# Designs tried in a protein design chat: miniprotein binders against q96jn8r1131to1294. Part 5

Target 1, 164 residues: q96jn8r1131to1294
Amino acid sequence: TLEFLENHGKNILLSNGNRTATRVASYNQGIVVINQPLVPQLLVQVRIDFLNRQWTSSLVLGVITCAPERLNFPASACALKRAAWLLRGRGVFHNGLKICEKFGPNLDTCPEGTILGLRLDSSGGLHLHVNGVDQGVAVPDVPQPCHALVDLYGQCEQVTIVNP
Short names: E, the ipSAE of ESMFold2; O, the ipSAE of OpenDDE; V2, 0.75 times the mean of E and O plus 0.25 times the DockQ between their complexes.

## First folded at step 13 (miniprotein)

Design P2 (at its last look DockQ between E and O 0.38; V2 from the best seeds 0.00; counts 0 for: pae E 8.0 > 1.5)
Fold by ESMFold2, look of step 13:
Structure P2 (fold): chain B 164 residues (1-164), chain A 92 residues (1-92)
Amino acid sequence: as target 1 above (164 residues)
Amino acid sequence: SPKLLELLKDALKMAELLLEEGDPEEALAELKYLIEEAKRALELDPNNPEALKLLAEALRELAEAYKKLGDPEEAKKYLEKAEELLKKAEEL
């Protein structure tokens, strides 16, 4: 039931019933969004399928609070300057500003096969899961509704939505 | 560290591509991230010539991004800072 929205970055090809996203060109234009808002108790998980280690930076995870169906996506998630909370490398960013220097693992070093999850708690806290292990609260109070976002940036060329 | 500097050099190449493709706002976002990490490297080793050169190159590209966004006054400030850092790096 969870799928990537048809509104996505222009270098993305969706497959597998819109549960798999592949970046088919360049290093950017790879933003995808999950079709349902996060709700408490919903764990949205994606598996990193393919990495191109020729690039050094990798995927970005996060949430947006704008309605995503008609949103004009920029080339990369870091250019989202409104209504966005992003996990990139080891940092947490809000509207282009780094708000936490070091949270969870370094996303730039996660290998193929890693399963990354996003979940809201009952207080609106955004949790990151890595291979089923809760890394804690990345952002304490995300407005709802919000949608999970993945930017297939740099190294990351394919992800697939997986069930818990 | 050498590993951090190599990662930041690749990020600089990505930002240069964004400017070449006409995406100065996105290049500016990448460059701000790069500059923050280069400053962190300098906190660990304040007179590292490679870190100083990297920061200066990032500031030059940031200035170019501001020029393309129509803010030459902001661009001037960063270009001047970049020249100061390059002179320091040359002396080391």
Scores: ipSAE 0.012, ipTM 0.287, lowest interface PAE 8.0, mean pLDDT 85
Fold by OpenDDE base, look of step 13:
Structure P2 (fold): chain B 164 residues (1-164), chain A 92 residues (1-92)
Amino acid sequence: as target 1 above (164 residues)
Amino acid sequence: SPKLLELLKDALKMAELLLEEGDPEEALAELKYLIEEAKRALELDPNNPEALKLLAEALRELAEAYKKLGDPEEAKKYLEKAEELLKKAEEL
């Protein structure tokens, strides 16, 4: 089953069989990684459970291609300088550099209850899903194996892995 | 934006701590992220003196990070930008 790894940001508390991640302090140190690597046709989804509106930015969603169980997580996903493809706001980032200005909806404005999904297609394209709707290819060729990453940042204080 | 200001304040404190602990790469990444957020917010209210001052402080910290990373030229660039923002804030 899909669950978050025990190796996570220091402000994260896992619950619900490690399917729910809650950031219990500050605005950062909230990175979690899903245990199973993405493979073609597998849709991995998380639901935004709680938002703290005192902050401006929200969660970051993406994938890493390094070994997640041995990763020393930085305070935020934007500090990942290798093996990282991230969706932040409306931008797509690779190793900290913006590679796309506008993609899909603005993640910073997604309300509670929004279901965000990641899926690899047969050609290695990484797709974003929002409430079950395919938003298109965010990253055209992602190395495999890769793992889905969620950074509970800013507003985003809790997410839960949900089945399609 | 009060929300943005609070975020920046906390981020600045974190960045300062990271710099003190000898982790300029992480500090730089966080600052860049938050500076971009600040710029977007300022587009809606470009003449908020408090926001301008905080952004200037963030740019100063960014400059410090670049210094520690061995890029004094880039650091100088951001120091100059910070000074420009402060001047603008003072004129408001």
Scores: ipSAE 0.142, ipTM 0.583, lowest interface PAE 2.2, mean pLDDT 91
ESMFold2 (binder alone), look of step 13: mean pLDDT 84; pTM 0.823

## First folded at step 14 (miniprotein)

Design P3 (at its last look DockQ between E and O 0.67; V2 from the best seeds 0.00; counts 0 for: pae E 5.3 > 1.5)
Fold by OpenDDE base, look of step 14:
Structure P3 (fold): chain B 164 residues (1-164), chain A 92 residues (1-92)
Amino acid sequence: as target 1 above (164 residues)
Amino acid sequence: SPKLLEYLKEALKFAEKLLEEGDPEEALAELKYLIEEAKRALELDPNNPEALKLLAEALRELAEAYKKLGDPEEAKKYLEKAEELLKKAEEL
């Protein structure tokens, strides 16, 4: 069963069998990691449940290749300087550096109800799915094992893991 | 703009706390991201004195982070930018 790990950002409250993450304070410290590592053909999806318009920007999606159970999470995903591939806005980032300027839809403008997915293909390419539609390879070769990461940042205050 | 200003205020407060706690790298990451967002937003209202001042403060904090990280040259650049923004704000 896919769940968020108990090791999470300080402002996160888990519920619904750890399948729902809610940021209950401020705009940051909302990183969560999904328990099962990504393996080829496994589609991991989260739904944006609530957006708070008092903030700017929105959730960050990505993967980490370090042990998530022992990770000391920074206040935001953008502060991850190692073992991190992130999707923010329309950009793709590796260890804080932008490696792609425009990819897929702008995550900062995804409305509530949007279902975002991550999937590894057989070649190690990381795919983004939006509402079930494969947006293509965001990262061509991701080290394994890796874990899906969601940063409930800015507007994004709640997400829920959903089945494909 | 009001939303952005409040956002930046929160960010600055948090960054200051991070710096006080000895986490300049994390503060830097937060500030850099938020400053970029602020710059884009300010393009819509470039002559907002309050926004300019707040951005200048953010740049000062960024400079402080760089100083703590041992990069005084980079810090100097952002201090200069901050001063420019303050001058602009005062002229409006």
Scores: ipSAE 0.039, ipTM 0.501, lowest interface PAE 2.5, mean pLDDT 90
Fold by ESMFold2, look of step 14:
Structure P3 (fold): chain B 164 residues (1-164), chain A 92 residues (1-92)
Amino acid sequence: as target 1 above (164 residues)
Amino acid sequence: SPKLLEYLKEALKFAEKLLEEGDPEEALAELKYLIEEAKRALELDPNNPEALKLLAEALRELAEAYKKLGDPEEAKKYLEKAEELLKKAEEL
């Protein structure tokens, strides 16, 4: 079953059988990682449960290709300098560098209840799903193995892993 | 965002702590994030003196991060930008 790893950001509290992550302090230190690597056609989905619109930016979603169980995570996902492909706002970032200005919806405006999904296609392309709808290829060739990552940043204070 | 200035102040305080603790690389990353958010705020209200002041403070801390990483020429660039923004903020 898909769960968040116990190795996570300092401000995260896991609950609901490690399927729910809550950021319980500040605006950062909210990185969580899904416990199993993505394999082709596996759809990993999280629901945005709670937003505090008093913060400015919102969650970051993406993948890392290094083994996550013992990584020392930075305070924010955008500080990951190696082996990371991230979706933030409308942008796509690789190792801290923006590589695409506009992809998909603006994550900073997704409301509570939005279900965000990540999957690999047969060519290693990383797809974003929003409320069950495939938004296309965000990253064309992600190395495997990789793990889905969520940074409960700013506005985003709680997410839950849900089944497709 | 009704908490924009509060966010900028908290993020700046965190970056200053990282520099004091000897983590200039992570401080640099946090400061770039903060500066990006401050610039967005200024696009909506270009003559907000508190946002200009916070952006200038972030640029000064970015310069300190570059000094700790061994790049004083980059640091000088950001100090000059910070001076310009502080002067603009004082004129409002």
Scores: ipSAE 0.156, ipTM 0.535, lowest interface PAE 5.3, mean pLDDT 86
ESMFold2 (binder alone), look of step 14: mean pLDDT 85; pTM 0.840

Design P4 (at its last look DockQ between E and O 0.07; V2 from the best seeds 0.00; counts 0 for: pae E 8.3 > 1.5, placed apart)
Fold by OpenDDE base, look of step 14:
Parts: C-alpha cells; structure tokens; sequence
Structure P4 (fold): chain B 164 residues (1-164), chain A 92 residues (1-92)
C-alpha cells in the first residue's frame, strides 16, 4: 500500500496509517516522500485536505531519485540541489533550476479537495494529473527508481494519499 | 525564544541564497513568512534587540527582492521600515 515514509520534514505529523501528512508548525519543514517508487502506469495521487489562506504559496510536487530513507530533508524542497524534479506554481524545476516556465495549472492556486497525481509513462515521462485529468509530460525522462515527493509548503497544511 | 531566533536566522540565510540564485519570487515568499514569524516573536518580547535586528535584516532583503522583481517603490517602503527598526534596536 502507498503511504508516506517515516523519514519526513520536522514539522510533519503522519496519521491515518501514514497516508495523511499534516504540517503542524510554521510554513515549511513539510517534506514527505511516498514509500513505493514510481513505476510505469502507476498513478500516485494526493488530495489537498487543508489550506491555510494566511499564506500565499502552496505545495510543491515532484520526484527524487536518491534513497529517500537516508535523505536529510531541507526546510523546503526547493533547496534540494540533486536528484530532484519539482513542480512549483506553473514551473518545472530540476535541482533548483527552472527547466519549464509554464506547465499545467498553477499549484499555488489549487483549492482544497484538488487531487494531484504523478505517473510515469513507458518512456520515462513524468505526467501530472489534476483531478484525474492528465496534464501532460512535465519531465520527459526521469531516472528510475524515483519516489514521489510532496512538500507541504505555505498554504498547504495537510494532504492525504488517495487511490485512483 | 533562542531556538526560534536561530531558526529564523537560518530561514533568512535561505532566503538570501534564493536571491543570489536568481529566484526572487520564492525569496519573497520565504521572507514574508519569516517576517510574520519574527513579528510574533516580538509580540512576546517587543524590546528584544536581536529579534529587532533580525526583522530589520529580513525587511532589507525583502526590499532587495522587490527591486529584483521590478518594484523599486515597494522596496523603498521596506527599506525605510528596516532602518526604523535598526534605530530602535540601537537605542536599547
């Protein structure tokens, strides 16, 4: 079953069989990683459960290709400088560098209840799904194995892994 | 809280790094959040010189972020606030 790893950001509290992540302090230190690596045709999805509108930015979604169990998480996923492909706002980032300016919907404006998904296709392309709709390839060739990463940042204070 | 202040200092360094790396938008967000946390700290201890200086530094960096984003008028606003806080801190 899909669940978040115990190795997570300092402000994260896991619940619901480690399928729900809640940031219980501040606006950062909220990185979580899903236990099973992405494989082709597996759709991994999380639902935005709670947004604190006090803040402006929201969650970061992406993948890492390093061993998540051993990773020392920075305060923000944006500080990851290796083995990281991230979706922030409408941008796609690789190791901190923007590689795409405009992709899919703006993650900073996704409302509560939005279901965000990641899926690898047979060619190694990483797809973003929004409420079940494939938004296209965000990253054309992602090294495998890779793990889905969610950074509960800013407004985003709780997410839950949901099944397709 | 000393622990909180250290945390905020780290956050400030991160924001500064983001500015250096050419991501003023993210830096702006980080700084705004940092400033809010610093203000909360000051609510508990309004005359903490270290906290005042930290807030001033954050505001100065915020000004820099706005400059990089093409809003010099907003930048001036925060720079002035930073200077006011530094003056207050020096008087303590």
Amino acid sequence: as target 1 above (164 residues)
Amino acid sequence: SPKLLEYLKDALKFAEKLLEEGDPELALAELKYLIEEAKRALELDPNNPEALKLLAEALRELAEAYKKLGDPEEAKKYLEKAEELLKKAEEL
Scores: ipSAE 0.106, ipTM 0.525, lowest interface PAE 2.3, mean pLDDT 91
Fold by ESMFold2, look of step 14:
Structure P4 (fold): chain B 164 residues (1-164), chain A 92 residues (1-92)
Amino acid sequence: as target 1 above (164 residues)
Amino acid sequence: SPKLLEYLKDALKFAEKLLEEGDPELALAELKYLIEEAKRALELDPNNPEALKLLAEALRELAEAYKKLGDPEEAKKYLEKAEELLKKAEEL
């Protein structure tokens, strides 16, 4: 089953059989990683459960291409300097540098209840899904194996893994 | 890149809020990561006035964090660096 790894950001509390992640302090240190690598046609989905709208930025989604079990996570995902492809706001970032200015909806404005998904297509393209709707290819050729990552940053205080 | 600068500005706002809430140790940690990202942006575009101003602002907030942690000598170093970067940005 899909679960968040027990290796996670230090402000995270896992619950609900490791399917729910809550950031219990501050605005950062909220990185979680899904325990299974993405395979073609596997859709990993999380629901935004709780937001604090007093902040301007919200969660980051993406993938890492190195083994996550022993990583020493930085305070925020955008400080990952290698092996990382991230979606933040409307941008796509590789190793902390923006490579696409506008892709999909603005993640900073997604309300509570939004279901966000990551899927790898047969060509290695990384897709974002929003409430079941495919937003297209965010990254055309992601190295494999890779793991889905969520950074409960700023506004985002809780997410839960959900089935399609 | 305008979107990287937008992210860094949001991170700066969060660090400022942490300082206002009396959490300078966490603000310091966030500011250190923010400053490294701003320096990388300047490696790609060394004379970008917006990136220079952002780095300078981050350094001033880092100095404020050090003051709250009781290290005014470290704070002074970063304020001096921030002034140098602002002067460079104004000349461009």
Scores: ipSAE 0.012, ipTM 0.223, lowest interface PAE 8.3, mean pLDDT 85
ESMFold2 (binder alone), look of step 14: mean pLDDT 85; pTM 0.847

## First folded at step 15 (miniprotein)

Design C20 (at its last look DockQ between E and O 0.77; V2 from the best seeds 0.00; counts 0 for: pae E 7.8 > 1.5)
Fold by OpenDDE base, look of step 15:
Structure C20 (fold): chain B 164 residues (1-164), chain A 92 residues (1-92)
Amino acid sequence: as target 1 above (164 residues)
Amino acid sequence: SPELLEYLKDLLKWAEELLEYGDPEEALAELKRLIELAKRALELDPNNPEALKLLAEALRELAEAYKKLGDPEEAKKYLEKAEELLKKAEEL
């Protein structure tokens, strides 16, 4: 089953069999990683459960290619400078550098209940899904194995892994 | 609050990165949000030097964004405001 790893950001509390992540303090230190690596055709999805409008930015979604069990997570995913492909706002980032603009919907404005998914295609392309709709290839060739990462940042205070 | 200030600093760094490597229009949007939050913080504590400096820096970056977008007149406006705030902060 898909679960969040026990190795997570300092402000994260896991619940519901580690399928729900809640940031219980501040606006950051909210990185979680899903236990199973992404493989072709596997759709991994999380639902935005709760947004705190005290903050402005929202969650970051992406993948890492380093071993997640031993990773010392920074305060935010944007501080990852290696082995990271991230979606923030409408941008796609690799190791902190923007590699694509105007991709998909603005993650900062996704409302509660939005279901965000990541899927590798047979060519290694990383797809973003929003409420079941394939938004296209965010990253054309992602190294494998890789793990889905969610940074509960800013407004995003709770997400839950959901089945497709 | 200190927490809010740290958050604003994070936003500022992000905006700076957008200005350098991304879309100036996106940076502009981020900076405007940041500025509004900073102003709100100052409403609670108008003589907070750290908040003043942060707001000044945000305004300076906003000016840079407008320069990149081809609006030097608007840029000048915000640069002047930034300088005024910095002076105020230094006097505290």
Scores: ipSAE 0.219, ipTM 0.639, lowest interface PAE 1.5, mean pLDDT 91
Fold by ESMFold2, look of step 15:
Structure C20 (fold): chain B 164 residues (1-164), chain A 92 residues (1-92)
Amino acid sequence: as target 1 above (164 residues)
Amino acid sequence: SPELLEYLKDLLKWAEELLEYGDPEEALAELKRLIELAKRALELDPNNPEALKLLAEALRELAEAYKKLGDPEEAKKYLEKAEELLKKAEEL
């Protein structure tokens, strides 16, 4: 069963059998990681449960290729300068460097109820799904093993892992 | 509040990185959001020198974004506004 890993950002409270992550303070310190690595044919999905419009930027979604169980997470995912491929806004970032300017929808505008998914294809391509619709390959060559990461940043205060 | 000011500083740092990477369109969008929030903070505390300085810095970066997008007249407008705010903050 997919769960958020117990090693997470300092402002996160896990609930619902570790399938729901809530940022309970501030705007950052909200990194969570899925407890199983992505494998071909596994679709990891989270639903945006609550947004706080006090903030204007929203969640970051992506993958990390180093072992997450003992990693000291930074305050925000964008500070990950190694072993990270991240989707923020419309951009795709590798280790803090923007590698694609416009890939899919703007994550900063996704409303409550949006279901976001990550999947590896058999070639190591990272796919984004939005409400069940494949948006294509965001990153063509992600090394395995990798884990799905969500940063409950800014507006995003709660997400829940959902079954495909 | 102190928490809101820290958030605005983080947004500004992100916008500066976007300009460094050559993404003036995305930087412009982020800076407009930052400026709106800074103005709301000043509505609650109009003579807060830290908020005034943050707004001035954001307007200077907005001007830089407009220069990169080929609109130097808009850039000049925001630079002038930034200088006015900075002088006000220094007098407080």
Scores: ipSAE 0.018, ipTM 0.483, lowest interface PAE 7.8, mean pLDDT 87
ESMFold2 (binder alone), look of step 15: mean pLDDT 84; pTM 0.820

Design C22 (at its last look DockQ between E and O 0.18; V2 from the best seeds 0.00; counts 0 for: pae E 4.0 > 1.5, placed apart)
Fold by ESMFold2, look of step 15:
Structure C22 (fold): chain B 164 residues (1-164), chain A 92 residues (1-92)
Amino acid sequence: as target 1 above (164 residues)
Amino acid sequence: SPKLLEYLKELLLYAEELLEWGDPEEALAELKRLIELAKRALELDPNNPEALKLLAEALRELAEAYKKLGDPEEAKKYLEKAEELLKKAEEL
């Protein structure tokens, strides 16, 4: 079963059989990684459970292509300078550089209850899903193996892995 | 209070990260909130060097946000204010 990996950001508390991640302090140190690599046909989905609207930015969603089990995570996902493709706000970032100004909806405005999904297509394209609707290819050729990553950043204080 | 100053420092670090990642509009919103809170803290303790330093650094980051948003007039305004406050804080 899909679970958040025990190696995670320092401010994360895992619960619900490691399917729920809660950021219990501050605005950062909230990186979590799904314990299985993405493969074709695997849809990883998380539901936004709780937002603290005092912050202006929200969660970051994406993938890493290095082994996550012993990785020393930075305080925030956007500080990953290698092996990362991230969706933040409206943009797509690769290794800390914005490579697409606008893709899909603005993650900073997604309300509680939003279900966000990541899927790898047969060509290695990374797809974002929002409430079951495929938003298209965010990254056309992600190297494998890769793992889905969520940074419970800013507004986002809790997410839960949900079934497709 | 010590807890208010800790919170203000956290907001500053957050805004600095937003600027680093190319989010000057979001950083500007957070910096305006931080600056307002820092000014209220200084109303209660006008010569607190830690609060003066926080306000000055927030104004420098606000100027950087305006610069990234293409408003050098506002950026210059806040840089001058920040320099004044940093000198005051360093003398205390």
Scores: ipSAE 0.237, ipTM 0.623, lowest interface PAE 4.0, mean pLDDT 89
Fold by OpenDDE base, look of step 15:
Parts: structure tokens; C-alpha cells; sequence
Structure C22 (fold): chain B 164 residues (1-164), chain A 92 residues (1-92)
């Protein structure tokens, strides 16, 4: 089953069999990683459960190619400088550098209930899904194995892994 | 609060990235949100030099966004405000 790893950001509390992550303090230190690596055609999805309007910006979604069990997470995904491909706002980032300006919907404005998914295709392309709709290839060639990463940042205070 | 200021700094960096990439409208939107939050922070502590500097920097970037959008008059307005705040911060 898909779960969040016990190795997570300092402000995260896991519940519901580690399928729900809640950031219980501040605006950051909310990185979580899904236990199973992405494999071709597997759709991994999380639902935005709760947004706190005290903050701006929102969750970051992406993948890492380093061992997640031993990773010392920074306060935010934006500080990951290696082995990271991230979706933030409408941008795509690789190791902290923007590689695409406009991709898919703005993650900072996704409302509660939005279901975000990641899927590798047979060519190693990383797809973003929004409410079940394939938004296209965000990253054309992602090294494998890789793990899905969610940064509960800013407004985003709770997400839950959901089945397709 | 220190926590809020750190958050605002991160937002500023994000807005700067948008501006650097060449999407001034997106940057403008982010900067306006940032500025509103910074103003709220200053309401609680109006003489916080770090907050003043941050707001000044945000206003300066806002000016740059307006320049890229072809509105130099609006840009000048915010640049002047940025300079005023910077001077105030330096006096504290």
C-alpha cells in the first residue's frame, strides 16, 4: 500500500495509517515522501485536504532520486539542490533551478479537494494529473528509481494519499 | 515575527524567479500579495528594520515588473516608495 515514510519534515504529523500528512506548525518543514518508488503506469495521487489562508503559496509536488529513508530534509523542497524535480506554482524546477515557466495549473491556487497525481510513462516522462486529467509531461526523462515527494508548504496543511 | 519574515523572504525569492524568467504579470501578482503581507507585519511592528527592508525590496521588484509591463510611471511610484522605506530602515 502507498504510505508516507516515517522520515519526514519536522512539522509533519502522520495519521490514517500514514496516508494522511498534516503540518501542525508554521508554514514549512512539511516534506513527506511516498514509500513506494514510482514505476511506469502507476498513478500516485494525493488530495489537498486543508488550506490555511493565513499563508500564501501552497504545496510543492515532485520526485527525488536519492534514498528517501536517509535524507535530511530541508525546511522546504525549494532548498533541495540535488536529485529533485519539483512542481511549484506553474513552474518546473530541477535541483532548485527553473527549467519550465508555465506548466499545468497553478499549484498555489488549487482549492481543497483537488487531487494531484504523478505518473511515469514508459519513456520515463513524469506526468502531472489534476483531478484525474493528464496535464502532460512535466519532466521528459526522470531517473529511476524515484519517489514522489510532497511539500506541505504555505497554505497547504494537510494531504491524503488517495487511490485512483 | 521572525517566522513570518522568513516566509516573506522566500516569497520574494519566488517572485524574483518569475520576474527573471520573463513573466512580469505572474511576478506582479506574487509581489502584490507579498507586499500586503509585509504591510500587515509592519502594522504589528512598524519600526522593524528587517521588515521595512523587505518591503522596500518587494516594492523595488514591483517597480521592475511594471517596467517590463510597459508602465514606467507606475514603476517610478513604487521605486520612490522603496527608497523612502529603505531610508527609514537605515535610520533605525
Amino acid sequence: as target 1 above (164 residues)
Amino acid sequence: SPKLLEYLKELLLYAEELLEWGDPEEALAELKRLIELAKRALELDPNNPEALKLLAEALRELAEAYKKLGDPEEAKKYLEKAEELLKKAEEL
Scores: ipSAE 0.183, ipTM 0.620, lowest interface PAE 1.7, mean pLDDT 91
ESMFold2 (binder alone), look of step 15: mean pLDDT 84; pTM 0.830

## First folded at step 16 (miniprotein)

Design C23 (at its last look DockQ between E and O 0.19; V2 from the best seeds 0.00; counts 0 for: pae E 2.8 > 1.5, placed apart)
Fold by OpenDDE base, look of step 16:
Structure C23 (fold): chain B 164 residues (1-164), chain A 92 residues (1-92)
Amino acid sequence: as target 1 above (164 residues)
Amino acid sequence: SPELLEYLKNALLYAEELLEWGDPEEALAELKRLIELAKRALELDPNNPEALKLLAEALRELAEAYKKLGDPEEAKKYLEKAEELLKKAEEL
């Protein structure tokens, strides 16, 4: 089953069989990684459960290609400088550098209840899904194996892995 | 709080990235949100020089966004506000 790894950001508390991640302090230190690597046609989805409006930015989604169990997580996903492809706001980032300016909806403005998904296609393209709708290829060729990463940052204080 | 200030700094950097590489309208929206948060912080500590400087910088970026959007008059307004805040911060 899909669940978050025990290796996570310092401010994360896992619950619900490790399917729910809650950032219980501050605005950062909220990185979590899903246990199973992405494989073609597997749709991994998380639901935004709670937003704290005292902050401005929101969650970051993406994938990492390094071993997640031993990763020392930085305070935010944006500080990942290797083996990381991230979706922040409307931008796509690789190792901290923007590689796409406008992609999909603005993640910073997604309301509670929004279901965000990641899926690899047969060609290695990483797709973003929003409420079940394929937004297209965010990253055309992602190295495998890779793991889905969620950074509970800023407003985003809780997410839950949900089944398609 | 130091925590909030750190967040504001990071948020400002993100907004600047949006302004440089993204849609000026999106940058504008983000900057406005940031500014409101900064103002709240200043309500708690109105004489925090770091917060004042951060707010001033955000206002300058807001001005730049308005310039890019073709509204130099509005930009001027925020530049003036930024200068006022910087002056205040320097006096502290």
Scores: ipSAE 0.090, ipTM 0.547, lowest interface PAE 1.9, mean pLDDT 90
Fold by ESMFold2, look of step 16:
Structure C23 (fold): chain B 164 residues (1-164), chain A 92 residues (1-92)
Amino acid sequence: as target 1 above (164 residues)
Amino acid sequence: SPELLEYLKNALLYAEELLEWGDPEEALAELKRLIELAKRALELDPNNPEALKLLAEALRELAEAYKKLGDPEEAKKYLEKAEELLKKAEEL
C-alpha cells in the first residue's frame, strides 16, 4: 500500500495510516516522499485536502532518484539541487533550474479537492495527471529508480494519498 | 505587535524563496504588501528597532526583485532607503 515515508520534513505530521500528510507550521519544512518507487503501472495520486491562501505559491510535485531513506531534506524543494525533477506552478525544474516555463495547469491555482497524479510511461517519461486527466509528458526520460515527492509548500497544508 | 513581527519575518523568508525559485514578479508583489504592513507597524511604534530592521530587509529584498526584473535604477532607490532605516535602527 502506498504511504508517505517516515523520513519527511520536520513540519510534517503523518496520519491516516501514513496516507495523510499535514504541515503543522510555517510555510515550509513540508517535504514528503512516497514509500515505493514509481513503476510503469503505478499511478501515485494525492488529493489536496487543505489550503491556506495566506501564501501565494502552493505545493510542489516531483521525483527524486536518490534513495530517500537517508536523505536530509532541505527546508524547501527549491534547494534540491541534485537528482530532482520538480513541477511547480506551471514550470518544470531540474536540480534547481527551470527547464520549462509552461507545461500544464498552474498548480498554484488548484483548489481543495484537486487530485494530482504522477506516473512513468514505458519510456521513462514523467506524466502529470489532474483530476484523472493526463497532462502529457513533463520530463521525457527520468532515471530509475525514482520516488514521487510532494512538498507541502506555501498554500498547501494537507494532502492525502488516494487510489486511482 | 509581537504577532505581526513574527508574521512579517516568516513572510520575508517566503519572499526570499520566491526569488530563489525565479519568480521575481511574484516576489515583488509579496514584498510590496509586506512593506506596507511594516510601515503601518512603525506608525504605531516608530522607534521599534526590530520593525525598522524588518522594513529595511524587506526593502533590500525588493531591490533584489527589481534587479532580477531588469530595473537596477529602481533597485538602487530601495537599497538606499533600506540603508537609511538600518542606520536608524542601529542608533536605537
Scores: ipSAE 0.379, ipTM 0.728, lowest interface PAE 2.8, mean pLDDT 90
ESMFold2 (binder alone), look of step 16: mean pLDDT 82; pTM 0.800

